# Designs tried in a protein design chat: miniprotein binders against q96jn8r1131to1294. Part 149

Target 1, 164 residues: q96jn8r1131to1294
Amino acid sequence: TLEFLENHGKNILLSNGNRTATRVASYNQGIVVINQPLVPQLLVQVRIDFLNRQWTSSLVLGVITCAPERLNFPASACALKRAAWLLRGRGVFHNGLKICEKFGPNLDTCPEGTILGLRLDSSGGLHLHVNGVDQGVAVPDVPQPCHALVDLYGQCEQVTIVNP

## First folded at step 14 (miniprotein)

Design kv15
Fold by ESMFold2-Fast, scan of step 14:
Structure kv15 (fold): chain B 164 residues (1-164), chain A 96 residues (1-96)
Amino acid sequence: as target 1 above (164 residues)
Amino acid sequence: DEKERKIEEIIYRAFELVNEGELEEALELIVEAIRLAVENKDEDLLVWAIYIIAEIAQELGDPELLEKVLELAEEAYELTKDPRIKWLIEYLEKDK
């Protein structure tokens, strides 16, 4: 069973058997991590449950290759300078450096009800899925083990893990 | 409103720079955005800008800047009476 780890950003409240994450304050400190490594063929999906339009940017998705159980999370996933590959807006970022300017849809504009997924293919390529549609390889050759991460940043105040 | 749109764009760029760890550049832009939001009497944009400068101050760990941000937030609350700013002031004071 996929769940969010009990180690998370300080503004997060977990509910629904640790399958729902709610950011209860501000616009940051909202990082959550899936409790199992992202292994090839495993599709991890979250649904956007609630957007607060007072903020401009929205959620960030990605993977980290460091052990998440005792990580001190920064205010934003984009401050993870090492061991992180992140999808924000239309960009792909590795350790704070933008490595692709236009990939998939703009994550800042995805509405409530959107289902976002992360999957590794057999070659170690990281795929983004949007409402069941594979957007292609965002990052080739992700080091393993790696862990799926969601940053409930800005507009996105609640997500729920959903079955494939 | 064309001025409102331009202010919003500056705030968004500052927000993106914060996410990229470019805190010095973000600070420069957000200070200008706060000035413009006050002049344009746009309370919603002022609230957003105050939240962003507060994040920059916390990430930089500069106690002098944090003190100045608290003063800015108090002034912004007097102007707007927006509960979001009141909450932010309480949050920042508790974190001390």
Scores: ipSAE 0.012, ipTM 0.251, lowest interface PAE 8.8, mean pLDDT 82

Design kv16
Fold by ESMFold2-Fast, scan of step 14:
Structure kv16 (fold): chain B 164 residues (1-164), chain A 96 residues (1-96)
Amino acid sequence: as target 1 above (164 residues)
Amino acid sequence: DEKERKIEEIIYRAFELVQEGELEEALELIVEAIRLAVENKDEDLLVWAIYIIAEIAQELGDPELLEKVLELAEEAYELTKDPRIKWLIEYLEKDK
């Protein structure tokens, strides 16, 4: 069963059997990681539950290739420099470098109820799914093992893991 | 917490300037962000800001700036005991 790890950003509260993550303070310190590696064909999905529109940007999702169980998370996923592939807004980022200007829908404008999914294909390509629709390969050749990460940054204050 | 948000916005701006190659402007902003993070006693923002100033020092290739950043990181480690800063110090020592 997919759950968020108990090692998470300091503003996160886990509930619903560690399947719901709520950012209870501020706009940052909201990184959560799925409890098992993202293996090929596993579809990890989260639903956006609550958006606070006082902030201008929203959630970031992606993968990290370092071990997350004892990782000291930075204030935001964007500060991860060595082991991260992230989707933010319309961009795709690898260790802080923008590698794609426009991929999929703008994550800063996804409404409450949107279901976002990450899946690794058999060739190591990282796919984004939006409301059940595969957006294609955002990142080719992701190293393994890797772990799905969600940063409840800015507007996004709550997400829940949902089954495919 | 408005103060924390303001500091993070300065750090984000500095980060974006680094990606754009505007290293001099980024350096000015990140030095101010570090000062504010220390004043505000925000350990996580301080760690993030120190990572960015280290990136600027590496890109500029200035040995004197890198040494100053190492000193700053050592002071921050004594203040916070945060292992992320300890790792950065070790990484920068090898880069040096």
Scores: ipSAE 0.011, ipTM 0.177, lowest interface PAE 9.4, mean pLDDT 81

Design kv17
Fold by ESMFold2-Fast, scan of step 14:
Structure kv17 (fold): chain B 164 residues (1-164), chain A 96 residues (1-96)
Amino acid sequence: as target 1 above (164 residues)
Amino acid sequence: DEKERKIEEIIYRAFELVSEGELEEALELIVEAIRLAVENKDEDLLVWAIYIIAEIAQELGDPELLEKVLELAEEAYELTKDPRIKWLIEYLEKDK
């Protein structure tokens, strides 16, 4: 069963059998990681449960290729400057540098109830799924092993893992 | 701490402005954030800020600014020995 790791950002509270992550303070310190590697064909999905419009930007998701169990998470996933491939807004970022200007929908505008998914294809391409629809390859040739990461940043204060 | 939080907020705002295409305003904010991160000896925030100013330089297409960013990154690497900064220097040099 998929669940969030007990190692997470300082502002996160896990509930619902570690399948729901809630950011209980501020706008940051909200990184969570899935408990098993993202292997080819595994679809990891989270649902946006609650958006706080007091904040401007929202959820970031992607993968990290370092071991997450003992990682000291920074305040924001965007501060990860090694081993990180992230989707934020409409951009794709590798270690904090923008490698694609516009990919998929704008993550800052996805409403409550949106289901966001990450999947590796057989060639190591990272795909974003939005409400079950494959948006295509955001990042080719992701190194393995890699782990799915969600940053409950800004507006996004709660997500829940959804099984396919 | 409180100072780190304030610097992080400035960096995050600059990152938002880059995403919006407001590169000149982002540049003003990130320069101040770099100064504050150096003053407060916060290596993680300094690395983040340097990555953002590098992205701004690339998007503006200003070769003189890019040269200055490379010099800044080299100075930061001498001070911190942070491998993330070394990677950025190599990335920016290859891009040429």
Scores: ipSAE 0.015, ipTM 0.391, lowest interface PAE 6.3, mean pLDDT 85

Design kv18
Fold by ESMFold2-Fast, scan of step 14:
Structure kv18 (fold): chain B 164 residues (1-164), chain A 96 residues (1-96)
Amino acid sequence: as target 1 above (164 residues)
Amino acid sequence: DEKERKIEEIIYRAFELVDEGELEEALELIVEAIRLAVENKDEDLLVWAIYEIAEIAQELGDPELLEKVLELAEEAYELTKDPRIKWLIEYLEKDK
């Protein structure tokens, strides 16, 4: 059963059997990680439940290759400059450096109800799924083990894990 | 923390400007974010801002600016000993 880890950003409250993450304060400190490694063909999906239009930036989604159980999370995923591949806006970032300028939809403009998914293919390519549609390979050859990460930044104040 | 929030918003605004192709304005904002992060002794924000100015410098393709960014990263590494900055230095040197 997929759940969010109990180690998370300090502004997060977990509910619904650790399947819903709510950011209860501010705009940051909202990083959550899935409770098991992202193994090939496992599709991890989250639904955007609530957006606060006070902010212009929103959800960041990706993978980390460090052990998350005792990680001291920074204020935002963009401060992860080690062992991190992130999708932010339309960009793909490796350790804080942009490696692709335009991939998939703009994550800062996805509405409430959008389902975002991460999956590794058999060759270690990281795929983004949007409302069930595979956007293609965002990152080739992701090192393993890796863990799916969601940063409830800015607009995005609540997500829920959904099964395919 | 209100200071932390202000610096993060400056950095995110710079990201938006880079995506819009407004590289000069983005660079000015990142320099201000670096100044504020140093003043507030915020290592994570400092690392983030340095990574962003490196990205802007690469997009501008200015060799003189890239060299200055490398010098800035080396100074930040001496101050913090943060391995994230060391990896950026290695990346920038390889990209030459």
Scores: ipSAE 0.012, ipTM 0.252, lowest interface PAE 8.9, mean pLDDT 81

Design kv19
Fold by ESMFold2-Fast, scan of step 14:
Structure kv19 (fold): chain B 164 residues (1-164), chain A 96 residues (1-96)
Amino acid sequence: as target 1 above (164 residues)
Amino acid sequence: DEKERKIEEIIYRAFELVDEGELEEALELIVEAIRLAVENKDEDLLVWAIYLIAEIAQELGDPELLEKVLELAEEAYELTKDPRIKWLIEYLEKDK
């Protein structure tokens, strides 16, 4: 059963059997990590439940290759040092360096109800899925083990893990 | 390298202090981490430390400190041209 880890950003409250994450304060400190490594063939999906449109930026999705159970999370996933590959807005970032200018839809404009998915292919390519549609390879050759991460940043105040 | 690891340990300790509600002590440590990251020319650690000092400033609710953090972020952006810092500047300006 997929769940969010109990180690998470300090503004997160987990509910619904640790399958729903709510950011209860501010705009940051909203990082959550899936409880199982992202192995090939595993599709991890989250649904955007609530957007607070007073903020300009929205959620960030990606993977980290460090062990998440005892990680001391930064205020924002974008501040993570080496070991993170992140999708933010239309860009793909590795440790803060933009490695792709335009990939998939603009994550800052996805509406409530959008289902976002992460999957590794057999070659270690990280794929983004949007409402069931594979957007292609965002990041090639992701090191393993890696863990799916969602940063409930800015507008995005709630997500829920959903099954395919 | 060894210097990078020491700066990481300072930032890690500052995060622990924030989690414990020791915001003033965390602030002292993160200011030192920023100084060391600049001296060591470590862009990633500088970005990490600046995001944490911004969070501490917001938690403290100190408008004078928030203005100092914004100024610091602007200087760091001129130095690095790092888009993560540019985003933080835009966010902090919007918050006011």
Scores: ipSAE 0.000, ipTM 0.167, lowest interface PAE 11.0, mean pLDDT 80

Design kv2
Fold by ESMFold2-Fast, scan of step 14:
Structure kv2 (fold): chain B 164 residues (1-164), chain A 96 residues (1-96)
Amino acid sequence: as target 1 above (164 residues)
Amino acid sequence: DEKERKIEEIIYRAFELVDEGELEEALELIVEAIRLAVENKDEDLLVWAIYIIANIAQELGDPELLEKVLELAEEAYELTKDPRIKWLIEYLEKDK
């Protein structure tokens, strides 16, 4: 079963059998990682449960290629100093470097109830799914093994892992 | 390691300045962070700092700075043989 790892950002509280992550303070320190490697064809999905519109930007989704069990998470996923590919707003980022201007919907505007998914295709392409709709390949040839990451940043204060 | 932590703080501050649009100040900080990361032989911090300076160069859209960043990345790759740097070099060269 998919769960969030017990190693997570300082402001995260896990509940519901480690399937719900809540950011209990501030706007940052909200990184969580799925407990299983993102293997090809596995669809990992999270639902946005609660948005605090006090903040401007919202959650970040992506993958990291380092082992997350002992990783000391920075305040924001965009500050990760390991190999990370992140979807933020409409952009695709690799370690803070914007490698694509416009991909999929603007993650800063997705409402509560939105289900966001990550999947690797058989060629190692990283796909974003929004409410069950495949947005296409955001990143080709992601190194493996890799791990799905969610940063409960800004507006997004709670997410829950959901199965298809 | 306290030296490692100080370099990490400089890099994070540079990243914050980029987000705020303070590209000139960010550039000054990240250049210093690269120097310190090389001196401290910290490959992870060096890779991170080089990615940040590449982002600054792209945001500024300065062709001369982009060429200097590519040269810097090539030197860092010779030093580290880190595949993350090799990927960045290929990405930057394709963008030209």
Scores: ipSAE 0.006, ipTM 0.262, lowest interface PAE 9.6, mean pLDDT 80

Design kv20
Fold by ESMFold2-Fast, scan of step 14:
Structure kv20 (fold): chain B 164 residues (1-164), chain A 96 residues (1-96)
Amino acid sequence: as target 1 above (164 residues)
Amino acid sequence: DEKERKIEEIIYRAFELVDEGELEEALELIVEAIRLAVENKDEDLLVWAIYMIAEIAQELGDPELLEKVLELAEEAYELTKDPRIKWLIEYLEKDK
């Protein structure tokens, strides 16, 4: 089954059979990675469980193409400037550089209960799903293998993996 | 760390400004974030801020600003020897 890897940001506590990630301190050090590669047609989904309105920005979602099991995670996913494709706010970023201006809803404004999903299509296109609705191709031709990543940054203090 | 939090908030505010089309104001904030990251010896925040100023420069389409960003990245690489900055330098050189 899908779980979060034991290798994660230092402020993360895993529970519920490693299917729930909680950031227990501060606003950062909250990166988690799914325990298996994002293979074509696999839909990986997380639900936003808890938002802390003390903070301004919220979660980041995406993929990395490096092996995550022994990766030394930076304080935030935005500092991953190698082998990373990230969705932040409304933008799509490759290694920290914006490659798409407006894609999908603003991730900083998604409420508690929102279900966010990542899926590769048969052509290697990375799709974002929001509450079951495919937003289209955010990134074409993602190198494989790749791994789904969630950064519980700022407002987002808890997410849970949910099945389609 | 309270100082890390402050710098990170500045960088995220700059992101919001870029999304709103307020590129010049975003630039001012990122320059301040770079200054604070250097003062704090926070390499991760410095890398993030430098990538952010590169994004803003690309959005503005200003070749003089892109050249200055490349110079800034080279100085940051001398300071940190961080391979993420080296990658950015190579990327910016190829996309000229």
Scores: ipSAE 0.000, ipTM 0.210, lowest interface PAE 10.9, mean pLDDT 81

Design kv21
Fold by ESMFold2-Fast, scan of step 14:
Structure kv21 (fold): chain B 164 residues (1-164), chain A 96 residues (1-96)
Amino acid sequence: as target 1 above (164 residues)
Amino acid sequence: DEKERKIEEIIYRAFELVDEGELEEALELIVEAIRLAVENKDEDLLEWAIYIIAEIAQELGDPELLEKVLELAEEAYELTKDPRIKWLIEYLEKDK
């Protein structure tokens, strides 16, 4: 069963059997990681439960290739060096550099109830799914093993893992 | 967009310098990135650059460097009035 790891950003509270993550303070320190490696064809999905419109930006989704149990999380996922491929707004980022300007919908404007998914295809391409719809390959040839990451940044204060 | 690219390139280069242990050179580049992000009113890049500076300050364990980071964040807040920068200032002040 899919759960968030107990190693997470310091502003996170896990509940619902570690399937719900709530950011209880500020706008940052909200990184959570799924407890299983993202293997090909596994679809990991989270639902946006609560948005605080005080903030401008919203959640970040992606993958990391370092071991999450030993990781000292930075304040924001965008501060992760070379081990991270991230989707933020409409951009795709690797090692802090924007590698794609416009991909999929704008994550900063997805409403409460949106279900966002990450999946690797059999060629190692990372796909974003939005409300069950495959948006295509955001990142080709993701190194393995990798782990799905959600950064409850800014507007997004709560997410819950949901089954396909 | 072109200005955003330039700021991102500076931030990326600063990451490379941190990896090489050139922390003070990385700090100089991030200071320039903060200035440009403020001028460009890019709150997301500004916040990201400030966090990288905070990480550098924590690695050095240098309270004087942390003080400089706080001063830069305060200047950025005066220019943008972005509440996220205010929260960052309060967060960094806990480290003192």
Scores: ipSAE 0.005, ipTM 0.175, lowest interface PAE 10.6, mean pLDDT 77

Design kv22
Fold by ESMFold2-Fast, scan of step 14:
Structure kv22 (fold): chain B 164 residues (1-164), chain A 96 residues (1-96)
Amino acid sequence: as target 1 above (164 residues)
Amino acid sequence: DEKERKIEEIIYRAFELVDEGELEEALELIVEAIRLAVENKDEDLLDWAIYIIAEIAQELGDPELLEKVLELAEEAYELTKDPRIKWLIEYLEKDK
């Protein structure tokens, strides 16, 4: 069973058997990580449950290649100190630098109810799925093991893990 | 920590301005955030701010600014020994 790890950003409250993450304060400190490595063909999906339009930017999705169980999470995923590949807005970022300008839809404009998925293909390519539609390879050759990460930043205050 | 919170809010605002395409305004804010992070000896916020100013420099395409950012990153790496900053230095060296 896929769950969010109990090690998470300090503004996060887990509920629904650790399958729902809610950011209960501010705009940051909202990083959550899936409880098992993202192995090839595993599709991890989250649904956007609640957006607060007082903020401009929204959630970030991606993978991290360090062990997350005892990691001291920074205030934002963009500040991660070790090997992160992140999808923010329309950009693809590696350790905070933009490596692709326009990939998939703009994550800052996805409405409540959107289902976002991450999957590794058999060649180690990281795929984004939006409402069941594969957007293609965002990042080739992701090192393994890696872990799926969601940063409930800005607008996005709640997500829930959804089965396929 | 009140000072840490203030610096974080400035970084957050610069981040929003980058998303909005207001790069010159974002640059002014992030330079101030870097100054405050150095004074406050906050290595995590300094590293975050350096990554944001690097993104601004790349988007502006200003080679003089990129050189200054590279120098700043090298100074930060000497202080923090953060592998993330080492990666950034290598990335920026290839870009020039």
Scores: ipSAE 0.012, ipTM 0.266, lowest interface PAE 8.6, mean pLDDT 80

Design kv23
Fold by ESMFold2-Fast, scan of step 14:
Structure kv23 (fold): chain B 164 residues (1-164), chain A 96 residues (1-96)
Amino acid sequence: as target 1 above (164 residues)
Amino acid sequence: DEKERKIEEIIYRAFELVDEGELEEALELIVEAIRLAVENKDEELLVWAIYIIAEIAQELGDPELLEKVLELAEEAYELTKDPRIKWLIEYLEKDK
């Protein structure tokens, strides 16, 4: 019963029992959040369903440590800057600040069908999984509770939650 | 707690103003929220407010304000021992 929260960016339409998020306009206002906190051992996965190649960059994913049901989402996740750890392109960002230059694959070039996952390990390390492959620890010691976030930015116009 | 809810509403409004680029207004509200969170001994709200004021200071690019925010974060860390604040202090000192 993993679902996207009803609170989301202005350009998002939820379907498929709130398991599919579609950005229906522009390139931004596409932030969605998973309905359960990301607790250790929970693997949250989304599949890239549709890429619109008129745009240059693509989706961002990560975690926020503020309460998502009350959050007024900005135009893009990079503008959040509120206890947020984000993966964009090959970078890892904390509150708008790049803290790692090269981590995992380039998210701007992941094709349709790619499955991206987020998981906390027992030590609070945030892991990225790509098509089932653990990329390692992107962020150590993430505060809890935290919530998995996906920003359907740029090219990425649709994602669907998939079971592990 | 009624006081907790009020502080939370102030912080939420400051979030909105930061996202809108209204940094001076956000700064006024967040300073009030920090004071109230300290008085109410609310660690989570204090951590939120400290991160927001640090973000505002960085966006404004005022070196004097950045120094004051660093001092404020040090005080908040002494009160809470929260690792999120410790990380922020280390980050702000490196960027200094």
Scores: ipSAE 0.000, ipTM 0.153, lowest interface PAE 13.2, mean pLDDT 80

Design kv24
Fold by ESMFold2-Fast, scan of step 14:
Structure kv24 (fold): chain B 164 residues (1-164), chain A 96 residues (1-96)
Amino acid sequence: as target 1 above (164 residues)
Amino acid sequence: DEKERKIEEIIYRAFELVDEGELEEALELIVEAIRLAVENKDEKLLVWAIYIIAEIAQELGDPELLEKVLELAEEAYELTKDPRIKWLIEYLEKDK
């Protein structure tokens, strides 16, 4: 079953059978990773449970191609210098470099209850799904194996893994 | 705003240094960013800089620095009355 890994950012508390992640402090140190590789056609979904509007930026999600079980996570996913493809705001980032200015909806404005999904297509293209709607290919040819990552940054203080 | 952008760049660089484990250099930069944010009366950037210096202090585990950061947060709260800073003060006091 899909769960968040026990290796996570230091401000994270896992609950609900490791399917809910809560950031209990500050605005950062909130990276969580799904426990199994994102294989083609697998749709990994998280629901935004709680937003704290005292912050201006919100969650980041994407994939990493390094082994996450022993990874020393940085304070923010956007500080990952290699092996990372991330969606933040409306941008798509590869290892900290913005590779697309405008993709999908602005993740900083998604309300509580929004369901965000990541899926690889048969050609290795990374798709973002928002409330069940496929936004298209954000990143072509993602190397495998890769793992879905969520950074509970800023406004986003809680997410839960959900199934369709 | 040129001044605001410059302060943001310093804060971002300090953030990168924290991620790299270069805590002493990050501390030096974030202290400068706090000074500039106060002079520029930029409450948003001051709040962010205060949170970063608190993280640096916690990572270093230096109780003298943590107490200094707590004092700095109290001063920032006097200037801004921002509830985010009040929350941080309570958080830092609890973890002592």
Scores: ipSAE 0.000, ipTM 0.231, lowest interface PAE 10.5, mean pLDDT 82

Design kv25
Fold by ESMFold2-Fast, scan of step 14:
Structure kv25 (fold): chain B 164 residues (1-164), chain A 96 residues (1-96)
Amino acid sequence: as target 1 above (164 residues)
Amino acid sequence: DEKERKIEEIIYRAFELVDEGELEEALELIVEAIRLAVENKDEDLLVWAIYIIAEIAQELGDPELLEKVLELAEEAYELTKDPRIKRLIEYLEKDK
């Protein structure tokens, strides 16, 4: 069963059997990681449950290739300078460097109820799914093992893991 | 408007500095943003700025600054009755 890992950002509260993550304060310190490695063909999905429009940016998602169980998470995922591939807004970022200007829809504008998914293909390509629609390969050749990460940044105050 | 835009730019820069761990510079900027938001009577920008200064105070671990931020949040709540500020006050009052 997919759950959020017990090691998470300081402002996160887990509930619903560790399948719902709520950011209870501020706009940052909201990183959560799925408890199992993202293996090829596993589709990990989260639903946006609550958006606070006082903030301009919203959730970030992607993968990390370091072990997450004892990792000291930074305030935001985009501050990760090692072993991280992230989707934020319309950009794709590798270790803090933007490697693609425009990929998929703008994550800062996805409404409540949107289901966002991450999947590795057989060649190690990382795919973003939006409401069941494959957006294509955001990152080729992701090293393994890797772990799906969601950063409840800014607008996004709650997400829940959804089974396919 | 133009004044609101400038305050937002200061707040966004403070966000970046907090995320980078540049807490002293972020503190200087956010104090200015709070002053401007109060003068401009912009409740949303005031709430944003208060959340950021609270984060800075917690990261610095400065008890005097934390107490000042709590007082600031209480004053802002009396002015706005904004539930976001009430949640922040409750969070800051918890020990762990």
Scores: ipSAE 0.013, ipTM 0.317, lowest interface PAE 8.3, mean pLDDT 83

Design kv26
Fold by ESMFold2-Fast, scan of step 14:
Structure kv26 (fold): chain B 164 residues (1-164), chain A 96 residues (1-96)
Amino acid sequence: as target 1 above (164 residues)
Amino acid sequence: DEKERKIEEIIYRAFELVDEGELEEALELIVEAIRLAVENKDEDLLVWAIYIIAEIAQELGDPELLEKVLELAEEAYELTKDPRIKKLIEYLEKDK
């Protein structure tokens, strides 16, 4: 079954059988990773449970291609400078470099209850799903194995893994 | 608002420089953004810029800079009474 990995950012508390992640302090140190590789056609979904509107930006999600079990996570996913493809706000980033200025909806404005999904297609293209709707290919040719990552940054203080 | 757009553009550029590892250049830009946000009385941009300078200080691993950022946040809180800044102060004090 899908769970968040026990190696996570220092401000994270896992509950609900490691399927719910809560950031219990500050605005950062909130990176969580799914416990198994994102294999083609597997749809990994998280629901935004709680937004604290005192912060300005919100969650980041994407994939990393390094082994997450022993990683010392940086304060934010934006600081990952290798092996990372991230969706932040309206942008797509590869190892800190912006590779697309406007893809899908603005992640900083998704309300509580939004379900965000990541899926690899058969060609290795990374897709974002929003409330069940495929937004298209955000990143072509993601190397494998890769792992789905969520950064509970800023406004987003809680997410829960949900089944399709 | 044209002024708000320009300040936001500087903040985004600082974020890009952080991602590129150009921390010194990012620090210079974010200091400018803080000054402009104060002049423009834009609390949201000020809070965002202060959070970015705190992350730059943490990535540099410079205790002296982190202490200066804490002082900056305390001054901003006295000026604005914004609860987001108070929360950052609490976080930075626990981290030291």
Scores: ipSAE 0.000, ipTM 0.172, lowest interface PAE 10.9, mean pLDDT 80

